# VH-VL binders against Prefoldin subunit 5 (PFD5), part 5

Target 1, 151 residues: Prefoldin subunit 5 (PFD5), of Arabidopsis thaliana (Mouse-ear cress) (p57742)
Amino acid sequence: MASSSSRGEMEKMGIDQLKALKEQADLEVNLLQDSLNNIRTATVRLDAAAAALNDLSLRPQGKKMLVPLTASLYVPGTLDEADKVLVDIGTGYFIEKTMDDGKDYCQRKINLLKSNFDQLFEVAAKKKSVADEAGMVLQAKVKQLTAATTS

## First folded at step 4 (VH-VL; framework fv_clesrovimab)

Design s50 (from c13 with light chain A32D)
Fold by ESMFold2-Fast, scan of step 4:
Structure s50 (fold): chain C 151 residues (1-151), chain A 125 residues (1-125), chain B 107 residues (1-107)
Amino acid sequence: as target 1 above (151 residues)
Amino acid sequence: EVQLVESGGGLVRPGRSLRLSCTVSGFTFGDYAMSWVRQAPGKGLEWISFIRSKAYGGTTEYAASVKGRFTISRDDSKNIAYLQMNSLKTEDTAVYYCARDEDYGIYWEGYFDLWGQGTTVTVSS
Amino acid sequence: DIQMTQSPSSLSASVGDRVTITCRTSQGISSDLAWYQQKPGKAPKLLIFDASSLESGVPSRFSGSGSGTVFTLTISSLQPEDFAAYYCQQFNSYPLTFGQGTRLEIK
């Protein structure tokens, strides 16, 4: 929620200052929304990878080809590496893990991303509130100026 | 060359203020979270403060020992991270290191892959 | 706060020795642990992250293991440049906390 003290400071700003503030605030909100979507997408990928690893652990052992199970998980195709997986952490980096380590790794990263999402969501909500308030004050000042100019 | 360079340390009296700067070169500063870690003479490491990248909220965290007295901030246009230290105590005497959080994009891990050389802060009467 | 206890606090060893340093945590941290090396007058250097992942450029003689509340850093064949202080650090929750350090000294 917009605060009275923040609004009071904005009331003292000129139209050009308010335009700059709103433009900057809107850019920040858009950047934060993009980042929230990136975290959401990565969480879905890791959740799918964790599910795939769980399914794989329940299947009979055998020869497997190196194939993508999801965007974030690859399984080696050799008998010597039957218990190994490559986990794409979403930024072009791959970490090699055993089946059990891979499951723990995915769950740990999912927990981290959930925590990061919650923190960023609160920040985005507050930034949006400021941007909206700046827009309201700006519109009020533009209406006052327009009314004075046209009459 | 990828490096962090701290500056602003010195001798100050208790109750005074000091601002440390960490100048960054060789990587895209705005993409990384940054921390300050201090080390008192002859003692171990103590994490003091953390600031996330602007893209991921610019949120901050503080150790209880400095909460309310220290403020971490960043200026991405200048590639500088700051630590504003107010109401300094003799217990704040330490070498202060600027450190980069290891960042593979969306993961803010909270461990530090790149450190500055440190700047010494001595709080003495 | 999560308390980090390293053992031993000090250790004397010779070049070529295998040395192990242990880090214990007051509560479970999964694999959210890093190890650092610090030489006198120098900044710390990251060695290991995620309990067992070797940082790029760090010699393969360094390895990390453990999960939950007990972690180890091992140097398989000690070199002259390895005499330094070593610190563990948890990043499971804020505030971030370090162990008190282990000083590795020449025998």
Scores: ipSAE 0.280, ipTM 0.705, lowest interface PAE 3.2, mean pLDDT 82

Design s51 (from c13 with light chain A32W)
Fold by ESMFold2-Fast, scan of step 4:
Structure s51 (fold): chain C 151 residues (1-151), chain A 125 residues (1-125), chain B 107 residues (1-107)
Amino acid sequence: as target 1 above (151 residues)
Amino acid sequence: EVQLVESGGGLVRPGRSLRLSCTVSGFTFGDYAMSWVRQAPGKGLEWISFIRSKAYGGTTEYAASVKGRFTISRDDSKNIAYLQMNSLKTEDTAVYYCARDEDYGIYWEGYFDLWGQGTTVTVSS
Amino acid sequence: DIQMTQSPSSLSASVGDRVTITCRTSQGISSWLAWYQQKPGKAPKLLIFDASSLESGVPSRFSGSGSGTVFTLTISSLQPEDFAAYYCQQFNSYPLTFGQGTRLEIK
């Protein structure tokens, strides 16, 4: 929210206040960026898991597989009479699912992660805007002081 | 042991504000997403708000009935979740439960394995 | 929003009876449904998640089944402590929604 009103408030701030505001905003942006990266990593792993499940569903029936979702994605499998899959539900253990349930689980989580990513991306963009605006106002004030020092 | 304890409920007039607290013990609070669920007298359960862990952005979500009036927040250093309720209406009269989501943030499941005892909010003139 | 309809809204039963409660959803929710038990003056307690998975510490007489839009909670042999309200809840999409509840009463 770097509106004209927000900029007006920043223009009333001293140099030390602007530095503090920018440093705090930068810190918040960095924390949000870490969260966005965590969401990206989880989304990639779930996408890979969904793709692997879809690929396996196209082969002859009677497959069982284990899909860990939280600790480096891999898919060990065995061929038997049941079309089952074991899914890591995020708490360090696994439950047995049908292949369709496993795909639905991955797709639901992907949808939730995408929603969370979009929300966090907007928050991060607004925080970065505040940091950038504070930086611009700070730069302008420093320039004014420098100009006042010379005739 | 492992428990959630709500506080801050009471009798309040329409248009006023209340802040509810949910104090957590017996598990690593910062790792979990938290929700508030309410129940009007003689009625069923209504989910009203959600907050993720700080590690995954602390994102929030609200039911349409409370959006713009209620704010969920958390203080991981104190192991407390909050619900700030503004512009209270008579239809906000309910027992308010704090509930733990069954996961560690990014893997939020949307069902609740641990509930507090609830705190009663009565909005009446 | 996904609407959740439970049937019956109330029923009377005797100890030892087999009791079945149904939950219907306005949209398909796969298996993303939980069941809760609530006794008067108490908080809800999770019984079943993912439509059929029994929560740790819940007696084996409780079971859940169903997928898509129709789900059931069954108590195979009713005990005195089972007289309570029961709620289904979907977690397929937001907002999260609950059924209106089923009250299980002593006959």
Scores: ipSAE 0.106, ipTM 0.662, lowest interface PAE 5.1, mean pLDDT 81

Design s53 (from c13 with light chain S53Y)
Fold by ESMFold2-Fast, scan of step 4:
Structure s53 (fold): chain C 151 residues (1-151), chain A 125 residues (1-125), chain B 107 residues (1-107)
Amino acid sequence: as target 1 above (151 residues)
Amino acid sequence: EVQLVESGGGLVRPGRSLRLSCTVSGFTFGDYAMSWVRQAPGKGLEWISFIRSKAYGGTTEYAASVKGRFTISRDDSKNIAYLQMNSLKTEDTAVYYCARDEDYGIYWEGYFDLWGQGTTVTVSS
Amino acid sequence: DIQMTQSPSSLSASVGDRVTITCRTSQGISSALAWYQQKPGKAPKLLIFDASYLESGVPSRFSGSGSGTVFTLTISSLQPEDFAAYYCQQFNSYPLTFGQGTRLEIK
């Protein structure tokens, strides 16, 4: 259930209703902004991980180790294992994937995050518009009421 | 402890309304997207609707077969997801499952790791 | 909408057999595929997600493979409790869609 408040509907609201609406909308906008920042941060980190996987596939460096890219994604740093990546599925178990599967996994997650960001950004923009309009109507009503009372 | 329990199903006539409830326990309900999936007698699974967590917009999606007739909603304070079904048709006859999406956090993955037992909706004259 | 086609629609097998079920998608979905098991009168149970990841508590005889448009679910040594319906599901895009199901019956 998602309904939008129109300016006409807001102008019929009392001051207390408008205050409540604006307070709720502001809280929702803040929550959505935090979520957008989380998606953006994760996207940057995955882009870096994808770049590291690409670089490693071109120049393995000959190291005998797993390179942690995220908490759950590791890349072997040796020539013998240059085309493998280990994914931590939790509880101390790992799934071994090819370098190409690792790159595909990262790219799918990056594409998902970008899509999620775009969808959430539109939702946040609409909520911000509601919050801003409620604030404007509230301010106008308070000003009109004050002017009527004091002349 | 970790479970979904559906309720509200029954026998209704075409054109009537019914509201299904899904009561959640054993996890932080507000962190998860929730879906409804139905199964007509002798048929396969059909995804109907989902609702995202408030942190990710509380947005909803619907299958074309129910768009405009069904409304999904949630009450995070009570740990309940709802499916309001209006203008019911005989084709809506099915077992309705509430399912938890792995659509939590920043990755919106619409596969279902936890299912309720289902509630039966029969639409007939 | 992404169409999901399972093959075979039904098969008969004996305990100890290796069985394979295939799922084909009308467009590429990378690894965004899940497999479910459903026993008569019961809710579906998640077996596999992201095409090849085994859900916690699912026996290791179950495995998934594939990417893009062709996916397989394999049961390496069939047990009596495995006779059920199996469904694939894509979660690459909305609407979410399921295959028509594969019924696995005892010979």
Scores: ipSAE 0.419, ipTM 0.747, lowest interface PAE 2.3, mean pLDDT 82

Design s54 (from c13 with light chain S53E)
Fold by ESMFold2-Fast, scan of step 4:
Structure s54 (fold): chain C 151 residues (1-151), chain A 125 residues (1-125), chain B 107 residues (1-107)
Amino acid sequence: as target 1 above (151 residues)
Amino acid sequence: EVQLVESGGGLVRPGRSLRLSCTVSGFTFGDYAMSWVRQAPGKGLEWISFIRSKAYGGTTEYAASVKGRFTISRDDSKNIAYLQMNSLKTEDTAVYYCARDEDYGIYWEGYFDLWGQGTTVTVSS
Amino acid sequence: DIQMTQSPSSLSASVGDRVTITCRTSQGISSALAWYQQKPGKAPKLLIFDASELESGVPSRFSGSGSGTVFTLTISSLQPEDFAAYYCQQFNSYPLTFGQGTRLEIK
């Protein structure tokens, strides 16, 4: 296991090295958490866009409105453009799609994001474990120094 | 200018190692996933490896033909992607392209909107 | 691995012709397909992504269509600069795979 090996290495490190390791690991964890939140937000937006497209395909004839359905989807509401939608691909970019292509696109992106989230979540969990272990070893070493000065 | 420049190719004997570099300019390198794609003489394209941005874990993937022998890495402070090639075989003879994975910010894709001009690796006795 | 088969492997055409290249996949890939153009001695250039989206700066005579397992690249009015090799690529799953390529040659 990587955690067992890294703890062994940390036991050999000095206070300053452990502080640096923990600080770096904490920065990396924060960056990964921000990215996980970005993926979550994008997934929610795409789920909403997919639901809106599905809702539109079930609406009674003549009941379409010119209204933004989500931040990721706009439906014109005109006959010429009723089969086209604008899809936000996650960062404010828009792609014009037909209804069927829009649904397929959203589902593919949702699947991609879920896959990427799972992979990134594991990376973040392992990095957080390293940061937490570095903190524990650091705390133990500080207590050892305190004990050493209590003669 | 938006550009990828590969270097490090050359002639090498089987079983030896070689490291390729891809120097990036004109965009925020750290935001993009990067891939290596190779092309043997007179043959088609073969995807070899990719690495995600550090913000998205820096995770890597490899084609079966190079798994265990090649390592992709990146140095975002220097705007360089690397491909460390170990235990080279004559079958690894190819032009190696560095390519930028199209990335819509929070997504990585597996297609390539920007390519370098390639560096030639010849593995021969 | 997802196998990508292009047809034809080569074709000859004249300037002004409409040409189509087909890409077939061994498994469904939704719309996760890109098309590239490669000229002799040069790196590939992205033409189409997500099966049908035209890359910025690519002439509108290029278009892509299809989903699932069958895709086509169409050049509506062939120009002299279009004589090149063309490759399809799936990005639905690892490993990423390319078709064997189609050579477009002058008649």
Scores: ipSAE 0.352, ipTM 0.724, lowest interface PAE 3.2, mean pLDDT 81

Design s56 (from c13 with light chain N92Y)
Fold by ESMFold2-Fast, scan of step 4:
Parts: sequence; C-alpha cells; structure tokens
Structure s56 (fold): chain C 151 residues (1-151), chain A 125 residues (1-125), chain B 107 residues (1-107)
Amino acid sequence: as target 1 above (151 residues)
Amino acid sequence: EVQLVESGGGLVRPGRSLRLSCTVSGFTFGDYAMSWVRQAPGKGLEWISFIRSKAYGGTTEYAASVKGRFTISRDDSKNIAYLQMNSLKTEDTAVYYCARDEDYGIYWEGYFDLWGQGTTVTVSS
Amino acid sequence: DIQMTQSPSSLSASVGDRVTITCRTSQGISSALAWYQQKPGKAPKLLIFDASSLESGVPSRFSGSGSGTVFTLTISSLQPEDFAAYYCQQFYSYPLTFGQGTRLEIK
C-alpha cells in the first residue's frame, strides 16, 4: 500500500472487511485522542506550576508562605525556606529542585509536551483520514446494495 | 525482576542483514519508549534509534549513520523490541544495547534508566 | 547535531578524593542532560537525569549541576567501585548525542 489513504485498495474490500477496518481505525483514533488529552492535562498542570513558581519568586523574602500549587506542586513554609520545590514529573511523582532549576525544568517540560502533542496530533490526523475514507467507501457500497435490492 | 535481554548478534559479512531482539520482563512493556544504543570496540556510546509506545503514536527516530538501513519496531504482545539491520558495514561493528526510556507516558525524553547487557555484532569477512 | 565535549578525557584519583567531570554542549540544552557510569564489560547505568536529579538507588556522593551549555558531575568522596567511564548525554533534540566519555582511573 503506497498510501495510508488509498481509496483504490478500499474499493477492493467487501462490506464486512470495510466495517472491520473502520471499527479498528476508530478504536486507534480514540486511543490517540485519549493520549492527546493526557498531554493537554499535563501541560495545564505544568503551566499552573510554572505560574505559581513565578508568583513565589516575586514575593519579598522573609514572609511566611504556604502555597498548595495545582495537584502537581506543594510548597509549605516561609519564603526563606522555599528555595527548593518539589515538581510532579507527570505520573504523580516529585523531584527536588531549587527555585531557579524548578522554573527552567517546568518550562522545558512544557515545551517538550507541546512538541509531543504536535507529533502525536499528526499521527492521529493520519489515522482519522483512514477511518473517514473507510467510512465513505463503506457508505458507497451499502448504497449500491440498497439500490440493487430496491430495484 | 525487571530486565532487558538482547539476542541476535553475531559475525556477518558486509552487505548482509541481522535482526536484533530485546526481550523485556518485569514491567508493562507497552507503556515505555525504547532505544538502541551501540558502542564500537574501545569507543564511546552512540544512540542509534528510538521508538515510542503505541498509545503515543509508535513513531520512530534514527541516527543519520543508520537512517534508511536500520528499522526499529516493537511487538507489545510478545514484549519484544527489534532492530532490523540491513546493508551492514564494517563501521556497524559494535556491542548493541537495548535501553528503556525512564519517562513513560507523556514525556518520552530519551534518557535511559534500564539497559540490557548487550549483544555483539561483528561485520567483517 | 548537538556536540558533547567532556573534560578531562581521563583522570587519575585516589579513594576519598573529590572528583569533578565537565560536559560542554555546542548549543543550549536547558536541563536536558543525563550522566551515565559504565564499568568495563558492563552496560551503562543512569546516575543523573535532568542535569541535577539523582536516579533512585544511586549513592548521594554523586551530584550533578549546570544548565544551558556547561554541566558538571561531582563525586564528593571517591569509592573503589567508582572507577569507571562516565558519559554525559543530551536529550534536548534528535539525534540524541553522548560525550566522548571520561575514564576515571586509580592513581
């Protein structure tokens, strides 16, 4: 198969084969969409963590601060003792970072997730095109059968 | 027990093909991205190829030195990663390591927390 | 491709010494750097990831620091089992690249 969107190959398939291809392609698209949503959720959490770290760094030193950051980051203590933070690495785990390292870490991971989203979105788009084409060919073949039986 | 076991290495003449296998146990293989890293005799480490999990697209990356000649793949039902090596050159002589990306799921960064013990590929007459 | 240069290429030290290995990159990689240890005839082992995060099970005498283009691996008090080769690796962009390695030898 020269193309993942080849209509010619699908035209050779029977209705049952096209139904199976369509169902499988739809399941794969759904799996990839779930993964895209996972990346979006992680990106939102890291954006919130980065924003919270920026807010923390702008506060005058010596003030007491207890900051429950979005589910992925929790910083209890005074600002003097908040030179280190724990960052959720996306699976519910934490790593210890200095404040400057924490900001750099969050920004790099956000950039990575955005890149990963773009790559996965391309894969999902290609799978969806296959599913859509299979659906169109299937619909055309069903109409041909319906016309034959109603004549 | 968490381990990676490589197999398929051997002595081959230039221009021939080999397929390396990496058999995985002790973790959910399908959740992880996998790489192959090689080391020529007395030399340093060279990353060769990377494959993402199927849930995150199953896409691949290759070093320029092997692009078009090597193909990385995976069979999640068997817990095996493969490296198909075609048109082998004497420069491909190395120990080939299978390695697991530590960041499973959404990150797939390409640093490796778990390595196999390697399989030796010698390309010579 | 991002070039990784380690210094020194070889180092002789005694048990109890403080050892520092440097890794320089041809372009900025933020904190996308890992350090590995490799003993003769063995596979590499991950020591440090994200420039400064200690891998689970790695002794606390190992530490990493740096960001951008200059990174260091420090062993605060060298032990007999630490004589090995050490490699830095960037994972900022493909292709992934390693430094040439630093051989740590008994003095």
Scores: ipSAE 0.434, ipTM 0.737, lowest interface PAE 2.3, mean pLDDT 82

Design s57 (from c13 with light chain F91Y N92D)
Fold by ESMFold2-Fast, scan of step 4:
Structure s57 (fold): chain C 151 residues (1-151), chain A 125 residues (1-125), chain B 107 residues (1-107)
Amino acid sequence: as target 1 above (151 residues)
Amino acid sequence: EVQLVESGGGLVRPGRSLRLSCTVSGFTFGDYAMSWVRQAPGKGLEWISFIRSKAYGGTTEYAASVKGRFTISRDDSKNIAYLQMNSLKTEDTAVYYCARDEDYGIYWEGYFDLWGQGTTVTVSS
Amino acid sequence: DIQMTQSPSSLSASVGDRVTITCRTSQGISSALAWYQQKPGKAPKLLIFDASSLESGVPSRFSGSGSGTVFTLTISSLQPEDFAAYYCQQYDSYPLTFGQGTRLEIK
């Protein structure tokens, strides 16, 4: 009879092996949680940039200047290049766009970030499940060992 | 110098296996997603596989033409990406390129800013 | 899968010409499109990403435009080194797909 469950495989492991598995899984979960937080931060910044760009596109015609609208958005400033915008979405990434392309860019990136967040959240949940299960099996084996030493 | 170097190509018979390697230098390999793209003789480009960075789950994607036969993997300690090719067919004959995906650490894009020079795989009897 | 259609499949041009290559997609991809140049026996080189953003180190005579389902690569004043194959690529969804390529030949 073969066992196909991760729990069954963990029950065959020694205490040292379970500690290593849990420690590795915990490190992976922490790394993934940091990445999820980075995506949240980027989404907030990009939403702010999109709002600022929308506000700019609705204002009356005037001389455009290179000016920081938010931490993540700049508008280039000559009459010849009045329709260009620079977007810094964080992490040192800059992109030069026309006003219309800038709006499409921001919306596409927001949708991409949401999709990436959902996918990564699932991966993180699965890794956390492994870490939690390894911890439970480890705890059970430690109790078994302590019971053996005290009669 | 920032570069990707493919190796492991050659002549193999149908049904056999081959493993390609992509050795990376000049950037922090672990921060990037990597792809394999192939080009059959006289034909266009075909994306075949993708692997995300460990920070973003290390998950993989495959083109339908290779799903179940090819496996992409990475060894961040060695700065190498791999493509394990099983059950090779004559239509797998191509130059195989390793390519770096732009993802800027917070999301992956799926376009390729850096390419290796390619390694040739010929599947024939 | 998103189908990518490039037109023309090939074209002949002279140095100094303005050249345009069109890429059409079977469904909307917003601005998730890149353009590559490939010279014989060489790996592809990224020219344009996000439909209109010029990659660092690429000459300013190259430009991209378009959104949704129709995209154009323009070379404003063709140089001898520009005779090559050109490919568009979408990255809106997996699987990633390329156009069939456009061969730019000397007239």
Scores: ipSAE 0.335, ipTM 0.710, lowest interface PAE 3.0, mean pLDDT 81

Design s58 (from c13 with light chain Y94W)
Fold by ESMFold2-Fast, scan of step 4:
Structure s58 (fold): chain C 151 residues (1-151), chain A 125 residues (1-125), chain B 107 residues (1-107)
Amino acid sequence: as target 1 above (151 residues)
Amino acid sequence: EVQLVESGGGLVRPGRSLRLSCTVSGFTFGDYAMSWVRQAPGKGLEWISFIRSKAYGGTTEYAASVKGRFTISRDDSKNIAYLQMNSLKTEDTAVYYCARDEDYGIYWEGYFDLWGQGTTVTVSS
Amino acid sequence: DIQMTQSPSSLSASVGDRVTITCRTSQGISSALAWYQQKPGKAPKLLIFDASSLESGVPSRFSGSGSGTVFTLTISSLQPEDFAAYYCQQFNSWPLTFGQGTRLEIK
């Protein structure tokens, strides 16, 4: 939290403690940013999969088609016989679904990812505020030390 | 061998504290969200707490019945999930299960594909 | 909180019978429902997730169906090892909630 209370606590800290706090906060922010990017990537992939499933369900039957909808979905066979979808739920994991179940699955996962992104984004923002505040206080302490040395 | 092993249960008096541990082996613990689910003698299942992976915030959720009294935490370096139980009540008497939430490092689902054997907590005078 | 009601609460059946257990929710949960089996003195075991997806290693005689507020678990041909308690669970919103359970007993 970047509050006057948090700032007051940081102002009482020594340079070594501020360095440790900032280093920890920076590492946590970087980890959370990577995770936010992972959620964003997964959301884009599932949005594409959902769109592809909608397109596939509207196409004329009778055409031979092996359709990898995305890395997350795969539909084998002809449209006349394509009653199953394989869904990649992560690194090397697949779930076999019907077309309707596949659409429902993708939509629910998209909603879940969007919710998780919002929650994680808030956590990351708060952690970044702590990191930024620690950095500012640290910079001020170092500047004061430098000025004292020059007299 | 993929398994969860709970420990720390026992007989304790009302108002006291107890800490449960869930030791994990056979998978990358840090990638998964974890939950505690309890079952009172002869009763059904009650979800009580959840913790997200550290990479996805490490945030927690609690059932109203335990909020403010119980704290879930994790130590990824030791592959252990904890449940700190304070201000215990006779109603907290149950078998406590540690369960792995389905979380493939991108999101959590809230259903449990792996369970421990459980540890018994009895709160009695 | 989302209330989960299972019916029946208890059922007696014979080996070879087709058994159905229903789970009703107080509000819509899409397909965010799981089914568990619990044998006496043992931890629960996941059978079905996302309302209809069969967990790896679970016999094909188990199946799930439904969406929204009404869900069904079916055992097509009951085996001796299937006598157990069965629980539904929603994971659409916090807090996570379970049904009260259905005890499946030998007739």
Scores: ipSAE 0.387, ipTM 0.742, lowest interface PAE 2.7, mean pLDDT 82

